# Ledger of designs, part 9: VH-VL binders against q09693r1to98

Target 1, 98 residues: q09693r1to98
Amino acid sequence: MKILASSTNYVLHNRLSNSQYEDARSKIVNFGGEFTNDAAKADYIFVNYSQINRVRRELRTIGTPLETCVSCKLIVKIDWLNEPKESLTPGNPYVIWH

## First folded at step 21 (VH-VL)

Design J6
Fold by ESMFold2, last read:
Parts: structure tokens; sequence; C-alpha cells
Structure J6 (fold): chain C 98 residues (1-98), chain A 118 residues (1-118), chain B 113 residues (1-113)
């Protein structure tokens, strides 16, 4: 079973180049995850931030404040996609919110 | 005490590239976000964009096609390039630090007037 | 973009009297989750860069005199200088940090009558 199997995943585009964004989407699919363009439907939200309150601002800005993202289990630093050695759990060092 | 010092060319011709540098003295570069903000003469303030120590940037969408912000972390410096300038880009340009988690600015450079000839 | 509108554009106040500056945002900057207003005020003395006065709508930055206070919530905010001093001659700006891009009011110039 692939490491992102049965997950729905969103990538916040902020602070990513278009090529970085596309690379992240490709990795999600290659790891067995489904990609969504709607943060409110995602199980995992991948971000290029270390500070949760900046993520909250960007989610507010796109019209999907974090409190409307009812499916979301984890917000994860995008670099996890480069080396997904540990499964995504609240204790994972790349997780900034659970 | 943390201080910001900024420099760069003050007079440009249309279509040239604006280039400014800001240096951070007496403080940590990491743990904060660093912004460029401009003020046309006699007018209000416009946020241009931000950068962190890793080099990751976020730009005001109104300017993003022309803006590049870069860091030289080893020198505690960050820079602004704004391409294809016109007279509308004439302004005092400030570098500024935000408090980190939230984007209000507790430290400002003295400003650099950049004039684009007509 | 969220638009920040200040009133008045300019204000003349006698020394020792109260100065009142209003800032209105085109959308609420109150976040229900943390019950905070994402609004800051800056002072810009002539020939100087802006200086942070107030954040979270009502919290004074360290070293800012007690005569400066902020109030309001949602879309309407007020900066009050309870007893105007000569050094308070400046342009004052509000700024929201609730949405990107970050936006500032057009400024309010405070002068001594």
Amino acid sequence: as target 1 above (98 residues)
Amino acid sequence: QVQLQQWGAGLLKPSETLSLTCAVYGGSFSGYYWSWIRQPPGKGLEWIGEIDHSGSTYYNPSLQSRVTISVETSKNQFSLKLSSVTAADTAVYYCARDKGEYSYFDLWGRGTLVTVSS
Amino acid sequence: DIEMTQSPDSLAVSLGERATINCRSSQSVLYDYDNQNYLAWYQQNPGQPPKLLIYWASTRESGVPDRFSGSGSGTDFTLTISSLQAEDVAVYYCQQYYYTPLTFGQGTKVEIK
C-alpha cells in the first residue's frame, strides 16, 4: 500500500514556483494519494511554511479558512514529499498542525 | 540593537531594473520575515513582498510579474529587483521586518528614494 | 484586495487636546477563531520611516506612550491620542494583516492647530 493511499491532498501554492507546485502534485500521485484543488476536502494540506498562523492567513485569503477544512487531519511541511520516510502522524516532525 | 541599512541606485530610466539591498545589523536574520514596502511621494504605503532566510518568497500579486526578492543569508542581506520600471514606480522604498508569526512591521529601514525619469 | 480607508485625511488639534483617527476596512479583519482584530497602526513623523504604535487593534508596542490607544472591532477602528503633544505631528496609517496582500490606509495627517 503506497504511503499516501486513501488520502485526499491539497498543496498550498504560496511560496512555491509553478515547477515546485507541479513537482509536489506529481509526488502525491506517485505516492498513491488523490489530489484536490479544494482545501476544504483535503485530509492533508501541504505548505511551504513553518508557522501555522501564516498558513491560516493564506487559507482565509483563498476563502477556505482552516475551520471550514473539516476533513483536514494534518498540515504538513511540503519537504516531507521529498523524503517520505516516516508515515504522516501528529508526531511527525514535518507536521505543523493536527 | 537591531538596525536595517539599505542602499541602491536612486535614479533610473524607464524600462531599467530597480535594484536595492537591505542589511540586518545586530540581530538574527532567521525567525523573521523580511519585506519591501514602497511609498510614492506624498502617498500611502504598498507592500511589495516578503522573503525568509531559506529564500522562499511571496509577492503582492499586483507586482509579482516584475518582482524578485533574494537573500544572502551569510551576509544577513536581502534584495529587491523590480524590472521594467516606469514613472509610476517612483517612490521611497523601505525594507522592513515583521514580528514573525504575523505580518505587522516592528523595524524599518530609513528608506531609499528611487526616481524614474519620464 | 481588502481596502483600508482612513478618515479624516487631515486633522488639526490643539496641544493637550484629543485627536481621533478612524480606519475602516472593506471586509472584517476579526478572526472568530482567536477573537483577534488583525489591525496595526503606524506613526510616520516628517522625513522618517513609519514606526509601529499598535497591533491587534488595541495593544501598544513597547515604548509607545500611554496617550496612544486603539479601539474598535471588525471593520471600524479608532486611534486616539488623548493629549496631543508637539512630537505627535505625523501621518498615521492603519494596516490589516488578515488577508494577503497586506494593505494600508491612505494616511491621516495630524497637525497642531
Scores: ipSAE 0.663, ipTM 0.895, lowest interface PAE 1.4, mean pLDDT 92
Fold by OpenDDE, look of step 21:
Structure J6 (fold): chain C 98 residues (1-98), chain A 118 residues (1-118), chain B 113 residues (1-113)
Amino acid sequence: as target 1 above (98 residues)
Amino acid sequence: QVQLQQWGAGLLKPSETLSLTCAVYGGSFSGYYWSWIRQPPGKGLEWIGEIDHSGSTYYNPSLQSRVTISVETSKNQFSLKLSSVTAADTAVYYCARDKGEYSYFDLWGRGTLVTVSS
Amino acid sequence: DIEMTQSPDSLAVSLGERATINCRSSQSVLYDYDNQNYLAWYQQNPGQPPKLLIYWASTRESGVPDRFSGSGSGTDFTLTISSLQAEDVAVYYCQQYYYTPLTFGQGTKVEIK
């Protein structure tokens, strides 16, 4: 999570339960991360989907289409927060590339 | 041939919890998203929510506070719970399979009529 | 939510004649990225679940007769039955899957005149 500590992070909270959202928020904040509700301002987007097309749907729904998101560096499966802290690379199965 | 079979109690009293189960036969359970959709008598269709084999869910915001969709992968089953039912929840409930990575539905259960009456 | 509005609510057509059902979405369901319309059509017979007819606005599901066709783009879509058959008597629904929550039209009942 160190690689995310200085980053602005977005969670698609409309897709997460309140408990899931708070859990994710707590974890990110504990590592020094900053939470945002604006996907356009996020460096990383945490999602509950593993399919990129469903992620696109959710981003369209909240008014921030993926193809227009300038700051969307990585899309990360929220389950990654529960995994050992490793680099966010193409080899990481929890990273959704687009 | 892949088919969905669904079951559960069809008669409830107000404030009770609706509970339905859908089982997938003859095909893969993993790799798909599965949805619940309901239809009040003589009315249109309302999407309730979806789940994948890992348990990742998304609910219609209109029902989110009352809906729980769960999966039992070992049985190729997924379930719907709707709490605090009222007469407005009277409907035929369908389980369905999302086609591919998109949420249109190519496979449907036969439906289960759930009537909420005091 | 995206509102899906079908017209007409009910349609009576003679056997062998063309049936036309319209569906309008409150917002465009055309995705610029893939140039696809995220719109599906279903047929529902009494006591049966809906049956998928068309997806991507114009692609017929396997096994669907050629007399069924979908057209349109953006916000306005049409389901056409070129020559109505007796077995086509049913309620037809459009559905968008561009946005969540997924939403359906109110349905159009097609009957024989």
Scores: ipSAE 0.713, ipTM 0.917, lowest interface PAE 0.5, mean pLDDT 89
Fold by OpenDDE, last read:
Structure J6 (fold): chain C 98 residues (1-98), chain A 118 residues (1-118), chain B 113 residues (1-113)
Amino acid sequence: as target 1 above (98 residues)
Amino acid sequence: QVQLQQWGAGLLKPSETLSLTCAVYGGSFSGYYWSWIRQPPGKGLEWIGEIDHSGSTYYNPSLQSRVTISVETSKNQFSLKLSSVTAADTAVYYCARDKGEYSYFDLWGRGTLVTVSS
Amino acid sequence: DIEMTQSPDSLAVSLGERATINCRSSQSVLYDYDNQNYLAWYQQNPGQPPKLLIYWASTRESGVPDRFSGSGSGTDFTLTISSLQAEDVAVYYCQQYYYTPLTFGQGTKVEIK
């Protein structure tokens, strides 16, 4: 079982190097997830932030405010991909929004 | 009462690296974002970038390639490095605290004038 | 980047009279989610760092005199000094924090007439 199987995932590029961004993308695919360049179409958004209001700022900046994404389920700290567990639900310390 | 103290070299030659440090006294370093902002003589304000206690940074794209902001959490300090300076980098540089979780600034250092001259 | 434009560039007002400074953003800084305007005002005296006056467009920072007020929404904002005092001579800046990078207006110099 892959935890992100059949999910659509977006990664905020801000505060990431190109290598970090590509590494995150590869890890998402390895966990059975698909990748999208449109945050408004994502089930999960991976970010290098600890504050949800900073995430909102960046999503506004790229023209896709968080509240316009009806498919978005969770916003997850990107570090989760480095230490993944078979749980990704509200209450997980890596989940900053649900 | 929380205050910011900043220091660094004020005179540089072109191509050198600007280096400034800001120290937080009388309050918590963790839980806040910290920013650098500069002001050329007689001109307006330019936001350089921000950092949190974990070292996560975001830089103004206009300076991205030359800027490095870092933290020394054990000392309640954060620093700015700006490489390959030119006369255009002459300015008063301020460290500041972001208020709460938003990016306006309620605490400021006194500023450090950095002059780039050959 | 979001352009912040202040008007006028300089303003001379008699003591005790009203001073009005305008700030326009190239795009709206009103967030529908929380119905807040992500706009701040600062006062800067010569040789000093900026001092926060107003945030969320109309909320006064603690310790700021009542004669200072902020108004406006969306793209057009105003800072008003109801009765100008001698210590109010300074340069005033607006700043948006809705988008990155953060951007400031060019500043308005307020002087005594």
Scores: ipSAE 0.845, ipTM 0.940, lowest interface PAE 0.5, mean pLDDT 94
Fold by OpenDDE, last read:
Parts: C-alpha cells; structure tokens; sequence
Structure J6 (fold): chain C 98 residues (1-98), chain A 118 residues (1-118), chain B 113 residues (1-113)
C-alpha cells in the first residue's frame, strides 16, 4: 500500500503519546512513506489536531528540535492515517498550513 | 463557575522535591492546556510548563531537568514536581488554564507559597 | 528566551488621569500567518494571582472595563488606562506567547499620585 510518496520524509510530533506515536510510525512506513526522527529532514509533520498551535509555536522558536523543520509548511492531522483517501496537498481537510 | 484549587507543602529544605497539585472544579478538564507558573517574592512571573488532559507536556528549558508535570484526568487534577530545590525556587506557585488553544491564561489558582530554607 | 521589557518600572498617576505602560519584546511577536500579535496583559493585586486583561495585544477579556485598552504591533506594545480608578492600583505584566518558553515582562507598579 503505497499511499505516501517514497521520496518524502515524515516526522511525528514528539508530544504524541507513545501509543499514538508507534501507531502512526507503523502506518507511515506501511503506507510507503519514509519515517524520520530528525525534523530537519522532514517534509511533513503529523500531529494531534489539539497540538497544532503548539507545533506552530515550536516551529517559530529557535532551539527546539521541531524548529529545524524548515520544509514543514504542511502539518497533517494524525487521524488522516486512519483513512488516507486524499493526497496530502493544500485543500486536504487534514492538511494545515502554518 | 470554574475554579482552580491548589495545595501542597509550603516549606522545604534544600535538595528536597517540591510537590503541588491543582484541581479543576465546575468545568471541563479535557480540551484545555494547564500550566504552572511561579513568582518569587517581589519579582516577576516565570512559566514552568504545561500539560494537556492526555498527559502531553512541554517544559521551560531552564527547569526541564528538574520538572515533572503529570495529570490525573479521572480526578480533574494535574500536579507539579520540582526536584533538587534551592533557595532560588522560593516562590508563589500558580496553576493556570490556558485560554482556548493559546498560551495566555484566563483562569488561575490562588497560588501556593513554597519556601526553601535550611 | 524572548526578553520582555516594560517601562516604566513604576508609575504614579492622579485619579481620573491616563496611565500608559509600555512593553517591548526582544523579537517580534507578530505572526504573519494570522496577522495577530501574540501578546497579553495582566493585572495583579497584592496577594492575588494575575488577572487577564488583554490578549492579541488589543482584545479585552470579558468583564474588563472599557478604560483598559491595548495597542501596538511587532515589538512595541502599550497598555492604557484612560481614566485611572482607585481599584486600578496594581502591578501590570505583559506576556508573549509567540515563542516558547513563554515569558513575562518584569512588571509595572501603578499607584495613585
């Protein structure tokens, strides 16, 4: 099941619970995406919807690991992984700009 | 009327661990972030860290190595632990609610004075 | 960390007169995405916790009197009390929530002249 682009790297927000993190990680890999724990290498970040503004705050703040994700202009709700129907492009209701 | 009530030991010796608890009454615990903020006597305010109902935390880097914030959702409570205290940790400690999705605070506990002295 | 600097440290104003408190952030707290200033103001009375007055630099919290107003953008902000009342004697703090960690100004003590 290659739903995600193989040349695209995905990082998970470190404020996810352990269960959510492992589940999301497994799904990213199973869907054909590349998982990275280095935000600097990531093209997308998966987060809980409730954490979006915290993610934005971290992305703005020098010294945080997430801040190094310069290419992470798209924040993806992790629940997209439960039913990935549409591509992760602007206009997707699961994709949030920042 | 939503209220925050906080409690814990107010007198500590150096190297001990500060432990405070905040309880939410009259409103929802889920859907909010909850913060701890302290104020040394006669000084300004310092943000310690935050937690949501699921236990997701973020700490001030200046205190990260010594701070633990936890949540007990079933009791609508969240707690603060600060290890290895010194006189510099003497302050009034406040629990607070983040307003909406952002990190300014619309609801505060009455504060707990914690004094560290030998 | 983002440094928040208030001026003056203390202010004495006659009853009914205007009180002006300034707050400067070491970095801009204006977010281009939503064009909002991530800046809040608080009032603190002795022995009490801070009370939220203003957020988004200029939006009054519910229940806050109209005489309180916030203005400014980017790095320079102002809290204005148009007509100082006796109950306004307090310490006022600005706070940025654009960056982590969250940081507060050192406070401005407002007294009656």
Amino acid sequence: as target 1 above (98 residues)
Amino acid sequence: QVQLQQWGAGLLKPSETLSLTCAVYGGSFSGYYWSWIRQPPGKGLEWIGEIDHSGSTYYNPSLQSRVTISVETSKNQFSLKLSSVTAADTAVYYCARDKGEYSYFDLWGRGTLVTVSS
Amino acid sequence: DIEMTQSPDSLAVSLGERATINCRSSQSVLYDYDNQNYLAWYQQNPGQPPKLLIYWASTRESGVPDRFSGSGSGTDFTLTISSLQAEDVAVYYCQQYYYTPLTFGQGTKVEIK
Scores: ipSAE 0.794, ipTM 0.928, lowest interface PAE 0.5, mean pLDDT 94
Fold by OpenDDE, fold request of step 22:
Structure J6 (fold): chain C 98 residues (1-98), chain A 118 residues (1-118), chain B 113 residues (1-113)
Amino acid sequence: as target 1 above (98 residues)
Amino acid sequence: QVQLQQWGAGLLKPSETLSLTCAVYGGSFSGYYWSWIRQPPGKGLEWIGEIDHSGSTYYNPSLQSRVTISVETSKNQFSLKLSSVTAADTAVYYCARDKGEYSYFDLWGRGTLVTVSS
Amino acid sequence: DIEMTQSPDSLAVSLGERATINCRSSQSVLYDYDNQNYLAWYQQNPGQPPKLLIYWASTRESGVPDRFSGSGSGTDFTLTISSLQAEDVAVYYCQQYYYTPLTFGQGTKVEIK
């Protein structure tokens, strides 16, 4: 996947099993993306939430409020990684924040 | 108009599994988060966890290893299971609805007293 | 976890007089993004579930009498009953929803003096 080739990616572990988390991590790396354990350094944040305000709550809880993230471009539902497209834009139904 | 009705066994022995169900009547199940909250006799409130209509769950870390919350969307129901109960799990258990997109609760079930005793 | 501490534990007030309950959070529940305090108040009668009174620290839930009001910001909050009525005898709880896990105060019992 070209869209992740030069990106730094964070996976919000909440609401994910360890296996799901590792699977997402592996997919990101296989698609040419880098993986970070610091949400504040991420271009893309992958989540398993249906509401952006739940994402905000969990990011606040881990000490990285969404609005303080300097590099964050998109928050994306993790299911996107199962069948990623060449483009990832705000109009994509898997994008819950931009 | 919207109401929550809950039911389940109220008397358990230690090591058994607590099982409660909450049903939503008169309103939409989808689009909301649903929570379980408990209150030991004469004490305060403890949030157990939440679930949405898709089955996405979030548990209080204090109970995470023993808690399972599930949903049956076709019946507008969600359930709580708490394994390996002890006397410390004796409480009134409430199901509740999160108001809008935030985690304060505008709708509550009547509560179910669950007593754990040998 | 965020600790919510209420004061006092119990309060006796004469009918028609003001009742004041305080709630303190161990960390701020004010969100700079929306400038909202993620704080709610509940009333609980014996044998009944809690009833939502106030959310966003100062917004009354629909159907809640005007004598109930919430104030405060950051870590210190107050629930005020301007003129205590007989039906207001209950236990009151504050709750933060800024962080997970969600946490409640220990409760304040309001009685008639």
Scores: ipSAE 0.869, ipTM 0.947, lowest interface PAE 0.5, mean pLDDT 95

Design J6
Fold by ESMFold2, last read:
Structure J6 (fold): chain C 98 residues (1-98), chain A 118 residues (1-118), chain B 113 residues (1-113)
Amino acid sequence: as target 1 above (98 residues)
Amino acid sequence: QVQLQQWGAGLLKPSETLSLTCAVYGGSFSGYYWSWIRQPPGKGLEWIGEIDHSGSTYYNPSLQSRVTISVETSKNQFSLKLSSVTAADTAVYYCARDKGEYSYFDLWGRGTLVTVSS
Amino acid sequence: DIEMTQSPDSLAVSLGERATINCRSSQSVLYDYDNQNYLAWYQQNPGQPPKLLIYWASTRESGVPDRFSGSGSGTDFTLTISSLQAEDVAVYYCQQYYYTPLTFGQGTKVEIK
């Protein structure tokens, strides 16, 4: 089973170049994940932030405040996609919210 | 006793690139976000964009195609480049700090007037 | 973009009297989750950069005199100077940080009558 198998994934574009964004989407697919353009439907939200309250602001900005993201299990720093050494669990160092 | 000092060329011709630098003294660069904000003479304030110590940026969509913000962490400095300027870009440009999780600005530079000839 | 509209554009107040500045946002800046209003106020004295006065709509920044107070919620906010002093001659700006891009009101100029 691939590391993101059976997951629906969203990438928050903030603070990513277009190239970085496309690269992240490609990695999600390569790891077996499904990509969504709707953060409210995602199991995992990947972000280029280390502070959860900045992520909350951006989710509010796009109309999907975190409180409406009922499927979300983890919010994860994007760098995990570059070097996925461990499976995503609440204890993973790249996880900023669970 | 954190202070911001800013400098750069104050007079430009249309189509040139605006270039400003802000240096951080007496404090840590990491743990904060650093912004550029401009104020046309006699007008209100416009947020341009932000950068963190890693060099990751986010820009106001209205300016995104022309803006580059960069960081030189070894010097505690960050810079603004705004390409293809016109007279509409004439403003006082401020560098500013926010406290990391929320974007209200507790520290401001003195401002640099940049004038673009018509 | 969320539009921030201040009123009045200009205000003349006698020394020692109360000054009241209003700010209205085009959308609520109250986050129901934490019950906080994402609203700041700045003072810009002549020839100076802006200075933070108030954040969270009503929390005074360190070193700001207690004659400055903020109130309001949702879309309607007020900055009050309870007893105007000569050094309070400035332009005052509200700013929201609920959405990006960050936006400021157009400013309210306070002068001595």
Scores: ipSAE 0.619, ipTM 0.886, lowest interface PAE 1.6, mean pLDDT 91
Fold by ESMFold2, fold request of step 22:
Structure J6 (fold): chain C 98 residues (1-98), chain A 118 residues (1-118), chain B 113 residues (1-113)
Amino acid sequence: as target 1 above (98 residues)
Amino acid sequence: QVQLQQWGAGLLKPSETLSLTCAVYGGSFSGYYWSWIRQPPGKGLEWIGEIDHSGSTYYNPSLQSRVTISVETSKNQFSLKLSSVTAADTAVYYCARDKGEYSYFDLWGRGTLVTVSS
Amino acid sequence: DIEMTQSPDSLAVSLGERATINCRSSQSVLYDYDNQNYLAWYQQNPGQPPKLLIYWASTRESGVPDRFSGSGSGTDFTLTISSLQAEDVAVYYCQQYYYTPLTFGQGTKVEIK
């Protein structure tokens, strides 16, 4: 079915314009995913970072440190949403944490 | 062996826009985050914001409405614009590098004193 | 925001004697997951940009003399200069990188007594 079907998804707003953030949300829905405003509930967290430890800092800053994100399976570079050529798996080049 | 060189106008009137540029020599621009940090005379340091090679930025909320950081990746340069300056914006402005994994600054420019007159 | 407070604001120390600078954060900068303190120290000699001395609260940057050491955890940190030299006359800053925005202490001026 759709590539994000049955997933709950969070987009970290840091380093995105409001337009980029809304575009990412729209793509998630179009790919069959549900959007959440709570990183702690997400299966996938989309980020505009290449370094996991910077993502950890931002999650700490918003009060949802990665350790509380118990549902999270993957943290994914947001540019995957622009070119979803490969399914999201731990080996996917856009995945920075699994 | 990596060096930062910075330049820009040092004297402004209130309501003008501060504009500074920093160039990276002898090293890679990609893989790092690049920051602007300022120091008012006789005071401490304030982080202004950061940019990466793709042009993605993150700003200190205290300045966010007035700050723009931009990059010219082909020239290994990044720039600071701060709009609507007042005397409170008088400071030495530094460009600085963090190593990309964690945000402590291992390389600094020489600084540029910007004075905002009355 | 995490507020970083240094003490004292100014310190006069005889050549060859120990200098001790304190830094306190308004919230812990210890990350339980990796058991690391997200704290750095900088030296700023007169007329110079800041220079990184210490990161992870206690790790010396390459080329920093052994007389500089950092200690502490959580909210309370210390920079120690075991035997002050003339070139150590500077303002010293702590900085946290645990949260954004990144914040610095107000500085401690060290001078020869």
Scores: ipSAE 0.620, ipTM 0.880, lowest interface PAE 1.5, mean pLDDT 92
Fold by OpenDDE, fold request of step 22:
Structure J6 (fold): chain C 98 residues (1-98), chain A 118 residues (1-118), chain B 113 residues (1-113)
Amino acid sequence: as target 1 above (98 residues)
Amino acid sequence: QVQLQQWGAGLLKPSETLSLTCAVYGGSFSGYYWSWIRQPPGKGLEWIGEIDHSGSTYYNPSLQSRVTISVETSKNQFSLKLSSVTAADTAVYYCARDKGEYSYFDLWGRGTLVTVSS
Amino acid sequence: DIEMTQSPDSLAVSLGERATINCRSSQSVLYDYDNQNYLAWYQQNPGQPPKLLIYWASTRESGVPDRFSGSGSGTDFTLTISSLQAEDVAVYYCQQYYYTPLTFGQGTKVEIK
């Protein structure tokens, strides 16, 4: 089972590059996924780990800290968008569980 | 050994566009974030925005609508454009390097005074 | 935006005496995850850009004299010059980098009494 799925809510962080964003957006839409601006409603929050410290800063600014957001579910490296859902396990360095 | 050199027009009329360039010498351009910071005469410091070598930007919301920061990696340069300037934009403009992965600044250009006057 | 308020605005201290500058942030800049204070201090001489002195609230930048020290946590921070030297006459700024936009204090002018 893929992370990409229909009726699944996604947040794409603003630190994604234009290419990352468009690629992810296209894939999510093609799979029937949906976007939300509410982290608490998202099944997945995708972030750019290449800019992880900037991501942390921006998430803190909007009240959803990367590592301590209690209302967030899964925060995932954007590179894992195409990976099987089973790859998102505790201990995965590219996945933050809340 | 690493130095920042900056240049651009220092005198503008209202409604014109401020344009400054910063060049990095003696060190790596990639792997760092680069910022623009300004200081009105006799006043404090205001962060304008940042960019990395890939062109990823983040701007101060107070200036976002007028600011464009760009990068030319082949020249180890990054630039600032500020449109629709007014007297309030008169300041010394600094380019700076973020130290490591966080936004405090260990390397600064010498600054460029930009005066907006009719 | 996070407001950074320094006190005092100006300070006159005799040579060899202690100078103390305070900085208060409108919100905490302490991150629970890494237990770090996202706070820096700068020194600025006339006609020159700011010079980084302290980061992470208390870590001294390389090349900065030992007489400079930073302390504090959360919302209240202090820059201390243990023994003021003539070359320390300058304006000092605190800066938070916890939130965007990055914000600076209004500055404290340190002079010799």
Scores: ipSAE 0.781, ipTM 0.938, lowest interface PAE 0.5, mean pLDDT 94
Fold by OpenDDE, last read:
Structure J6 (fold): chain C 98 residues (1-98), chain A 118 residues (1-118), chain B 113 residues (1-113)
Amino acid sequence: as target 1 above (98 residues)
Amino acid sequence: QVQLQQWGAGLLKPSETLSLTCAVYGGSFSGYYWSWIRQPPGKGLEWIGEIDHSGSTYYNPSLQSRVTISVETSKNQFSLKLSSVTAADTAVYYCARDKGEYSYFDLWGRGTLVTVSS
Amino acid sequence: DIEMTQSPDSLAVSLGERATINCRSSQSVLYDYDNQNYLAWYQQNPGQPPKLLIYWASTRESGVPDRFSGSGSGTDFTLTISSLQAEDVAVYYCQQYYYTPLTFGQGTKVEIK
C-alpha cells in the first residue's frame, strides 16, 4: 500500500472542499506519503483538474501561499488518489509538469 | 443565448454591506469560473474575485478582508458581499464569466451601480 | 500587482484610418510552459459592460470584426483597428491574466477625428 514515496512531501490545494481535503489527506498518508500544510515544504501539489491553471497562476504569483513552493515541479490531479496505479512521474497522465 | 442577470441594492450608507447576486440563464453554470469586477464612475476596471461551481474562491488581496463570494448551484447563481463599504466602493459592479479555464471574460452582466453615500 | 499601462490615453482617428493602441505590462505575461501571452483586450461603450475582443494577445473572439487585431509578446502589446468605423468609438482596455490579482490598463478612448 506504500504507493507514494515516504520521504516526499505532498500538499493539497486550499481550494479543495473540506471533504475532499480530508479524504485526500487520508489517502496520501495511507499510501505512504508525507502530508504537509506548508507549500514551502511540498514536493507535489494535489489539485482538482478544473483548478490546474489557477494553481499554475498562483505558483507564479508572488505573495500567494503556493508561490513559496520552491520544489513544486509537479501538479497532480487529485483523482489519481482514487486509483493510484502509476507512479507520479511526468509521464503519468495525472501529473502535469511546471 | 447565455445571459447574466444581476441585481441588488444600489444605494448604501457607509459601513453597510454590499450584496449583489448574478444569475446565469440559457447555459451551463457548472464547469466555469465566475467573477465580479467593478468600475468606479469614469475610471478603469478592478477585479474583485472569482468563484467556481464548487465554491472555490480567490479574491483580490486589496479587498480580501471585506469580500465574500458565494455560489448557489441549485439556482445557477453566485453572489458578492462587500462589507464595511465607503465612498471608495461606489462603482458599477459587473458579474462575468471566465472564458474556459482562464481569467479573461467573455460574458458580462449589464452591471449594477452601487452608490455609497452618507 | 502587475501594472498595465496603455498609450495613448485618448486617440482621434479619421474614419477608415488605422487606430493603434499600446499596452505595456510591468512584468512579462508570457508563460514559458505553453508559450502563450496571457493578455486580453476589451471594448467598452458608454453604459455597457466591456466586450471581449482579443485573448492570448492575438486570438480574436468570435463575432469580432477582422479589422480588430492583437499583437505583441512579453510586456508590449498592441491592439490595431485597421480601418476605423463609427461603431468603433469606445474605450479600450487591456488585461493581464497571468498573475493575480487580475489587472487592467487604464483605458484608451478612441474617437473619430
Scores: ipSAE 0.747, ipTM 0.915, lowest interface PAE 0.5, mean pLDDT 93
Fold by ESMFold2, look of step 21:
Structure J6 (fold): chain C 98 residues (1-98), chain A 118 residues (1-118), chain B 113 residues (1-113)
Amino acid sequence: as target 1 above (98 residues)
Amino acid sequence: QVQLQQWGAGLLKPSETLSLTCAVYGGSFSGYYWSWIRQPPGKGLEWIGEIDHSGSTYYNPSLQSRVTISVETSKNQFSLKLSSVTAADTAVYYCARDKGEYSYFDLWGRGTLVTVSS
Amino acid sequence: DIEMTQSPDSLAVSLGERATINCRSSQSVLYDYDNQNYLAWYQQNPGQPPKLLIYWASTRESGVPDRFSGSGSGTDFTLTISSLQAEDVAVYYCQQYYYTPLTFGQGTKVEIK
C-alpha cells in the first residue's frame, strides 16, 4: 500500500507559495492520500512551521482550533512530503504534535 | 546584547517600490520569527508580515499583493519591499523580533520614516 | 480580523496618581485549551520604538517596573500604572496574538496633568 493510503490530509497554506501548496497536494495524492479542504476532518495536517503554537494560532484563525479536531492524529512538517522515508508515527522526526 | 539596525530610502514618489533592510547584531537569527510593522504618523501599528531564517513568509492579507519579505541568512538580514506605494504608505517602518512560538515582539528596530510624496 | 479598541484616546494624570487604560477586542482572545489571554501591552515613549511591557495579559516583561500591571480576560483588558512617573509619558498599545493578522489597538496617550 502507498505510504499515505487510507489517510485524509490537510495542508495549511500559511507560509507556502501557491506553487508549493499545489505541489504538496499533488504529492499527497501520489502517495495514496485523500485531500480535504476542511482541517477538522483530516487525519494529518501538514504545515510549514516547526513550532506547534504557531500552528495552533493558524487553526484558531481558520475556525478549527486543534482541540475541536477529534480526527487529527498528527501534525507534520511539510518537508516530510519531499522525502517520506519513514511512515508517519508519533516518533517520526517530522511530527510536531500527536 | 541583541540589537536590530535598519536602513533604506526615506523619500519615495507614488508608484515606486519601498525597500528597507534590517540587520541583527549580537545574537542569533535562527530560532525566531522576524516581522515588519508600520506606524502612519500619529496613528497605530499595522503588522505587515513575518519571515523565518529559511525564507518562508506570511503576510497580512491587506497588503499581501504588494509585499515581499526576504532573508539573507548568511548576513543575518531581512528586507521589506512594498510595491506601488501611495501617500497612504507614509509611515515609520519597524523591524521586530517575535518569540519563536508566540507573536509578541520583544525587540524592535529604531524605525525608518518613509514619506511618499504626492 | 480582530479589532482592538482602546479607551480613552488620551489621558492626563497627576504625578504619583493611578492611570488606567482599557483595551477591548472584537472577539475573545482567551484560548480555552491553555486558559491564557493572548494579549500584550507596549509602551512607546516619544521618538522611540514600542517597548514590550506585558504579555499573557498580566505577565510583566523582565525589567519593567512593578507599577505596571495588566488585568482582564476574554475581550476586556486593563493596563494600570499604579503611581505615574515622569518617564511614563508615552503612548500605550495593546496587541492580540490569538489570530492572524496580528492587530494593535489605536493607542492611548498618557500625559502629566
Scores: ipSAE 0.638, ipTM 0.895, lowest interface PAE 1.5, mean pLDDT 92

